# VH-VL binders against q9nrl2r1430to1533: the designs that were tried, part 38

Target 1, 104 residues: q9nrl2r1430to1533
Amino acid sequence: GGVHELSAFEQLVVELVRHDDSWPFLKLVSKIQVPDYYDIIKKPIALNIIREKVNKCEYKLASEFIDDIELMFSNCFEYNPRNTSEAKAGTRLQAFFHIQAQKL

## First folded at step 19 (VH-VL)

Design ee1
Fold by ESMFold2, fold request of step 20:
Order: structure tokens, then sequence, then C-alpha cells
Structure ee1 (fold): chain C 104 residues (1-104), chain A 123 residues (1-123), chain B 107 residues (1-107)
């Protein structure tokens, strides 16, 4: 969308990055630490990549931006059982995202 | 200079509720990431009881889930443990502890512990 | 539950020795391991977080390593004050289980 909408995307990404539960999502999962991750997750994405896409104006619709963020969470829940520290952080950050997304 | 101090009764009768409080000084509990209760049975290792996240979300050891409640009182800078229907198996030293957070960094571990309080369950 | 198995269960060593304690997880837990030192009658003290990061104030003779399922705590030059029981703990998934402990006795 327009310049105002792109500013809102940037603001939302910054709020996600600053959240205490952002730690699993800041960068792509390390293949060294988690060797099988990329065998299971076909469309990897992280906050640093989403922020770059906002900076490069790669989102044409708000739905595309929201889809990437929801993809990030769905990857987390697909790879990680619900009792893991990653999934717990994902659950809380997703809830925060849903609240902040009302501002779009 | 954060300090944690457990308090509560040292003797509890079977079937009663064990109630412990952790008083935090030199630090606001609302600034912490996780607050934990851990116990150590006589002559044995450590057992995680449960945790409360700064959001109020709780996680409990499944072996204790229906019996345990952890809560926080930010106005008193305290968090508490309630363990219902205790038996002799609940005799242990009980510790409270903190997990801290630095932005962008996973710091998994308990960096500050209370000194511990001994609880005996005996008729 | 993720089982954390420490080895050895006890060790007796001399001042100046290099001591290695291992912890094996029943499944991959990335680097989400902490190590603690507990002296008799005292609360545990933090040593290592995230498998290899020293907690503040911990002497540099302590080090941690490992990822996945196999983790090691090393004391490079054993001191008399290192007499204690050592525990690992995983932080990958609840319940956040501890190893059974390794008792280190100084000769």
Amino acid sequence: as target 1 above (104 residues)
Amino acid sequence: QVQLQESGPGLVKPSQTLSLTCTVSGYSISSGYYWHWIRQHPGKGLEWIGSIHRSGDTDYNPSLKSLVTISADTSKNQFSLKLSSVTAADTAVYYCARTDYEWGSMRFGMDVWGQGTTVTVSS
Amino acid sequence: DIQMTQSPSSVSASVGDRVTITCKASQSIRTYVAWYQQKPGKAPEPLIYDASSLESGVPSRFSGSGSGTDFTLTISSLQPEDFATYYCQQWYATPYTFGQGTKLEIK
C-alpha cells in the first residue's frame, strides 16, 4: 500500500522485535544448531527478513505482510512442540501481534 | 543487588496446603522474565516445580499440575507457591529463583536463587 | 519428559587436575543447558547458561561446551573450593529437568 501503511508495517515490526519473546524469531534458525530444520520447514522466514522486505517496499498489500508474520508463527508451531520454550514464546508474541495488528 | 528470600511454615501436616512466599528486594518482579519454584528432596537432586512468566502465564511440572498454583503480587514484590494435598513425599528444601532476559539473547538458566526453606510434611 | 543423564555420578580428584563432567539429553535440546554448583547446605549457584556462556563472577577455570544431546562441564585446574555437587538442567521444554548430579570430592 501507500507510504502511511508502510510506516505502520515498520512500526509493527519494530514492536515485535523489541518484545521479550522475539528471541526465537530475530534471525533464521541456525542449520548448525538445528540440522533438520530446513528439511521440515519449506518456507523459512524471520523478523530480520520481514523488516528488510518492508524497507524494500516488497509488500504490496497489508495481507501479504500479515501472511509473512503468520507464516513465521506457523513455522514455529510446526517445528516445535507446544511445551518447548520456542513455542511458548511464539504463542505470546503471536498474541501480542494480533493486538498490535488492530492498529493497521 | 537483587535478593530473593523464601518464607513460610517449616512444618505442614499431610493433606494440608503448603504455602510459600518469595520476597524480592532490589529488583521489581515485573521486570523479570521468569520466576521459578524448585525443590530438593533430602539427599536427592533438584526438581523444577513451576514458573510464572512476567505476563502472568504459568507452567507447572506435569507431575504436580493439579496440585500446584504459582502467583505473583507486584504490589508486594512477591510471588508465591501453593501446593495442595501434601504428603511426606513433599518434604524438601524449597527454592525460589529468577531467569533474567537481555534483549536478543536467550539466557536460559536461573541466575539468582533464594537461600532455600526447609518444609517437612509430618503428622 | 526430557531425561538428563550425568556422568560420572561421583569423582574424586586432586587439586590441579582437569575434571570433566558430561550430561546427555534423551533428545536434542539445541544449546539450552545450564550448569549449577551446589555446596553442602547451600543453594545452587549458577555457573553456565546456554551451554557455554559463563555466568558473571564465575572463575575462568570453568567452561561448558556441547549442543544437541551431549554437553560437557570442564574444570581446567581444580581448586579446593570446587568440592561440590554439579547439576545440569535443560531449558528446551517443560518440565525443565535437571541431571541427577555429580559429586566432586577433592583428594
Scores: ipSAE 0.712, ipTM 0.894, lowest interface PAE 0.8, mean pLDDT 91
Fold by OpenDDE, look of step 19:
Structure ee1 (fold): chain C 104 residues (1-104), chain A 123 residues (1-123), chain B 107 residues (1-107)
Amino acid sequence: as target 1 above (104 residues)
Amino acid sequence: QVQLQESGPGLVKPSQTLSLTCTVSGYSISSGYYWHWIRQHPGKGLEWIGSIHRSGDTDYNPSLKSLVTISADTSKNQFSLKLSSVTAADTAVYYCARTDYEWGSMRFGMDVWGQGTTVTVSS
Amino acid sequence: DIQMTQSPSSVSASVGDRVTITCKASQSIRTYVAWYQQKPGKAPEPLIYDASSLESGVPSRFSGSGSGTDFTLTISSLQPEDFATYYCQQWYATPYTFGQGTKLEIK
């Protein structure tokens, strides 16, 4: 990816972080609060990790960036029942992401 | 200062639809995270009825026998509650409330409440 | 549905006393708990959000703690205006549910 793609990924991450439904995704899930989380979720990821990967130019393709974002949502829906506050926030944030990703 | 005020008929006949409105002042409903309806039967505890998110998404308490509908009108800075086919069991004080959020976190709680409005279901 | 079991149902105490109210969730709900105070004929007022964060304007004698399934509201030194009914509430999943309430009465 070129400089323009990097900027696009960076901007999208900023928009996701600023979204009011981003609170479940800003950092990795706390093992203290959710002791069994990492027994179930084998590829944990969060927006701060994705942002770091963007800043380090680790995404060579837009598809790689999108895959990590989708993994983040997939983890949320795998662990959290649909009636939880996290799953509800995730559903709305993912919808927002899908709209914004079309601009990539 | 953010203020919420419930309004609507204080008396509803059985099988009719209970309709209430919460008017918000000093704050845009489009800026809030969740807007809630809660009720309290005479001498009893609190019961969550339902909520509407700023996006328009709604959640309702499945334990309620009446059909619940919550909607928002941003032009009037109001959100409303409708309970269909009410019975005497729906007699209660009805409250509207707000949940807000802070940067990076949801505030888990209702930080602003209306004063409540009494609704009596009677023939 | 997530059940919030609040205890005690009622408690008699004197001014200056330390009072503790407990809420137990039927499953782990992280720190997604709020506490409210309600006086007769009035709307509930917020005390604590996110299990341990004090709402603005609430006296420092109020505190909340807990995570997972066990949560506690503490009044370090009871004041005359604190006699009321208190409720916990979970925000982990819908339907959002309240504890049964604790009526704090003067001894």
Scores: ipSAE 0.903, ipTM 0.954, lowest interface PAE 0.4, mean pLDDT 96
Fold by OpenDDE, fold request of step 20:
Structure ee1 (fold): chain C 104 residues (1-104), chain A 123 residues (1-123), chain B 107 residues (1-107)
Amino acid sequence: as target 1 above (104 residues)
Amino acid sequence: QVQLQESGPGLVKPSQTLSLTCTVSGYSISSGYYWHWIRQHPGKGLEWIGSIHRSGDTDYNPSLKSLVTISADTSKNQFSLKLSSVTAADTAVYYCARTDYEWGSMRFGMDVWGQGTTVTVSS
Amino acid sequence: DIQMTQSPSSVSASVGDRVTITCKASQSIRTYVAWYQQKPGKAPEPLIYDASSLESGVPSRFSGSGSGTDFTLTISSLQPEDFATYYCQQWYATPYTFGQGTKLEIK
């Protein structure tokens, strides 16, 4: 159960990272490039952080893993208007995630 | 070598639908790229019409008065543009183009263009 | 829509000159800018992507810079084949708007 879930989380993160719309999410937003980002987003997260949490077995439930992924997308849509390149990438990646998450 | 080529009627009557096709060679449109339509009115600058992602996700320029539809046919390695209810304002050279993608980073630009096709809207 | 104000609209220069073209965005667009060269009767050709990355095959005399709202295309030493119209374009948000263009003419 737990080992299987861990493997599933790892695999899903790999798939998300490999996705061509992962570019806005691979690492935390740069404060230098986006100075006001952290004034708005209070729980920043990225795929590299989620991957690290998976590797450290910090997710005991699938819901916890899913919550972090959804937080990542929520942050994107909160900060970026829907017509931005980041939001568009996020929309597609989230759709992909929702399909893949059915395997969890 | 990646090549794009526009094709379609060079003359369209007002209120009709303008239909163009971009044929891609040397590369599959199913790969992780964006595909665009751009136009240029005679003597004027460039105007982005819309784009389609390999997933089928589309974006259109809301400033265009005509209804824009972009679609892709992977079996033919083509993508198309339709503008409904055209007027003289839609007279332009129409280009199709590609945005390249490198893993981990979007290439913000159109790196390959077709030669363009002239479309005249006239009675 | 994001406005890309390109300057100058036209410029006359001589071979060997340093030429600078600027685009100012109506809001911050990070580095999401491309530059194109277009000659009469021809399709635009890519020069720069992501504000400062040189497209493959483009001479090194072309360079791009900028972030936020102010962007620059520079030709360090103008060559005869460089006389053309240049356009900037933003890729931050749809619609992906262009600058109005800069016609570079021979003096």
Scores: ipSAE 0.899, ipTM 0.953, lowest interface PAE 0.4, mean pLDDT 96
Fold by OpenDDE, fold request of step 20:
Structure ee1 (fold): chain C 104 residues (1-104), chain A 123 residues (1-123), chain B 107 residues (1-107)
Amino acid sequence: as target 1 above (104 residues)
Amino acid sequence: QVQLQESGPGLVKPSQTLSLTCTVSGYSISSGYYWHWIRQHPGKGLEWIGSIHRSGDTDYNPSLKSLVTISADTSKNQFSLKLSSVTAADTAVYYCARTDYEWGSMRFGMDVWGQGTTVTVSS
Amino acid sequence: DIQMTQSPSSVSASVGDRVTITCKASQSIRTYVAWYQQKPGKAPEPLIYDASSLESGVPSRFSGSGSGTDFTLTISSLQPEDFATYYCQQWYATPYTFGQGTKLEIK
C-alpha cells in the first residue's frame, strides 16, 4: 500500500534526477538568471522540492505526485519556447516520466 | 581518449546527396548528450548544421536550403550527415563534434571536434 | 533565430597584452555560451563552456564571463600561440548560432 507507493515515488524521483535531461528541473529557476520567470510562473516547482515532499510523505495519492511532476513540466513549457534547450530537455524527460509513471 | 573522425567523398556533384560519417572512438555515442555537424565555408565563419541527441532526437538549422538528415548507428559507433540536392553553396569543411553531459548541469559547448573534411560541390 | 554579435571582428595585439572579446546575444540566453579557438587550417578547439567554465587543458590565462546578453572572453596575457580566430556560440535555442568570429592578429 502506502509504503510501496512511497518507494515507487522515491524511485521515480531518483530516476528523473539521474536522467541527463533533468538539468533544467533539479532546482528552482534562478531569479538572477531569469529575472522575469516568477512574474510568469506562479507555481514554481522542481525535483528537489518534489523529492522533499516524497521524503515527508506528503503524497497520499499517486495522482498528487503526478500532478506535481506535470506542473513542473507545464511550467517549463509555459515559459520556454519549444526550440529552447530547456524545452527540448523537458520534452524528453516528460516522455521518460510518462513511461515510468505507468508503473505507479 | 575520445576521437572523432569525419569521412566521406570530398567531391559531390550538384543535385546529388552529400553523405558524411563521423566515427567516434574511445567513447560510446550512446553516452554522449549531443552529436553535431558544423561546417565552414572557405574563408568564412562556423555554421551549425544540426545535432542528434542520444535519444535519437534531431535538430536542424532551418537556414540550410538542402534537406538535412542526421542519424546515428550505435552498432558502428557512428553518426552521419546527409544533405540532399547540394549546390556550390554547400562547399565547405565539415566538422563533427560532441557535447558531453555533466550531471546536474549541461556542458554548453562542443568539447571534442573532428579534424574536419573538405567537401567540394562541383560539376 | 538568436544572433550572436561578436566584437571586434579583428584585433591587433602584442604578446603580453590583455585582450577582451565580446559577444552580444540578441536576447537573453542565460549562461549558455561556449567559446572556441581556431587556427588556420585547423579545427576549432574548445576554450570555454557554460560562459565561464574553462575546458580541460586550456591555459588559465583564458577566462569567460557573462550572463544574459553580454559575454566576454578574456586573455589576461597574450601568448604567441594565442593568435587565432575566436568564436562564441549560443546554446540557448536552436539553431545554435555562432558569432561571426574575431581574428586576433599580432601587432
Scores: ipSAE 0.904, ipTM 0.957, lowest interface PAE 0.4, mean pLDDT 96
Fold by ESMFold2, fold request of step 20:
Structure ee1 (fold): chain C 104 residues (1-104), chain A 123 residues (1-123), chain B 107 residues (1-107)
Amino acid sequence: as target 1 above (104 residues)
Amino acid sequence: QVQLQESGPGLVKPSQTLSLTCTVSGYSISSGYYWHWIRQHPGKGLEWIGSIHRSGDTDYNPSLKSLVTISADTSKNQFSLKLSSVTAADTAVYYCARTDYEWGSMRFGMDVWGQGTTVTVSS
Amino acid sequence: DIQMTQSPSSVSASVGDRVTITCKASQSIRTYVAWYQQKPGKAPEPLIYDASSLESGVPSRFSGSGSGTDFTLTISSLQPEDFATYYCQQWYATPYTFGQGTKLEIK
């Protein structure tokens, strides 16, 4: 809650979006391009959705915000084998996130 | 204006280590997304050897993994390939290449290539 | 490893013809495909990235399409300078494999 916490969530989301490994996570995976994705991933989430939730003050606790971001990475690793370009980007972005999340 | 140039010995004896360097001009290797080594065997197609990410993370072709090392030296604006225990099967033209990144997108492809250097493995 | 199979292995065509080269992946790779042109004695040069996006400076007669497992490179009006070997490459997963090539000969 509070103004400073909202600023911290927004700052972290902006840093994630600007990271060069954010490209798999900017928007939800296309059902047209990847038709079986939503058969496997039941709680889809992406950075644009998380950013919108921050803007609408939908996160009441820092843990809720962190849980959505970790869900995003967990979905990536569940769907994508480790040798894929998507999973490699996810590994690097998650490491960056863990460092930034210490600031919350 | 980005230019890549391979350098190293053209002739290597079997069991030796092949060592090549790619010098990057007009661009900082720290600004690139991935840097690659590729080879082309005589009369055959292209084979990806491995890559180094700007963070230093490496990926190698599993068929070569225990034999290959790719490294970068940002102070010299170079990245290098070492391939140990070479045989005649490693005779090829060796290329270095870049994969670019633009805001919000990884460009799936190698947008800049070196001119290639021919390496012959022979006694 | 993901196999990339190009068809045909060789094409003979006339200036002005429409030429289509296909590349089939052994599994779904989304749109993570690049196409290259290689002239004799030279390094490959980029044509297409991300299946359908033209690299800078590539003439508009070149186009790419496809997703999943089936990809196509098309030259809409063949020119004499298009004599070359063409390769596709997948970028979905390591090792980043190439197709075996398609040699385009101008009649």
Scores: ipSAE 0.709, ipTM 0.890, lowest interface PAE 0.8, mean pLDDT 91

Design ee1
Fold by ESMFold2, look of step 19:
Structure ee1 (fold): chain C 104 residues (1-104), chain A 123 residues (1-123), chain B 107 residues (1-107)
Amino acid sequence: as target 1 above (104 residues)
Amino acid sequence: QVQLQESGPGLVKPSQTLSLTCTVSGYSISSGYYWHWIRQHPGKGLEWIGSIHRSGDTDYNPSLKSLVTISADTSKNQFSLKLSSVTAADTAVYYCARTDYEWGSMRFGMDVWGQGTTVTVSS
Amino acid sequence: DIQMTQSPSSVSASVGDRVTITCKASQSIRTYVAWYQQKPGKAPEPLIYDASSLESGVPSRFSGSGSGTDFTLTISSLQPEDFATYYCQQWYATPYTFGQGTKLEIK
């Protein structure tokens, strides 16, 4: 929606990036390092891309913004078993996101 | 100058609870990423017991026979291990350790270790 | 559980030699490997994290490499203080398992 809502999206993305469990989500997964990732994950997304979409005013509704962030976590849990370091970071960051998102 | 020091009883009887404390100096435990307990059996290699994340989340090695609990006390700058229902198989040198965090990357390793404390389980 | 298999189990080498220790994971673990040095009667000390990154204060004669399942620790010119047991550890998934150790003996 409005200017107030776009500022809230930016603030939330900044909070996610600053969180110490953001490390798996800052950039898209590398095809070189993880060759099979894009065979499994069809809608890749990362915090740098979400932040760019906020900057370009590509989110018209809060639900669209929330859906991209939840897609990011869903991709993590689909690719990574729950006992992995990536999935553990994802679980903690998602919990943090749910708390912060209540302010939207 | 971060230092970790294990403390606790060196002798524990079978079926009792082993209780160890790691005291951290020169660094706040609330700033660390993970805090770990590791043990080394006589003449054998290293075994990860479990960890506590700075959020309070814990992870434990499922191979342990008894209930393991790791907790932190930020007011004392300490974290602790409790291992219930111990047997002679729990005789080992016990270490505490830290995993540090680099901005934008998890360091995959234990960058600071305590000196170790020997625990013997004997009747 | 992910098994970490080190080889060789022991090695004897002379001062100045190049020594290579390998660690093989039972599944792909990306670069999530650390290496430690343990001297007799002492706690393990960190050498390498994330497969190839040198821990602070570790001499440059130590290096690490590898990704996926095969990892290597190399000492380019062995020094007398390098006799120790070396361990790898995977950080991909809990339990965070160690290799069985490689004992490096100085001739």
Scores: ipSAE 0.709, ipTM 0.885, lowest interface PAE 0.7, mean pLDDT 91

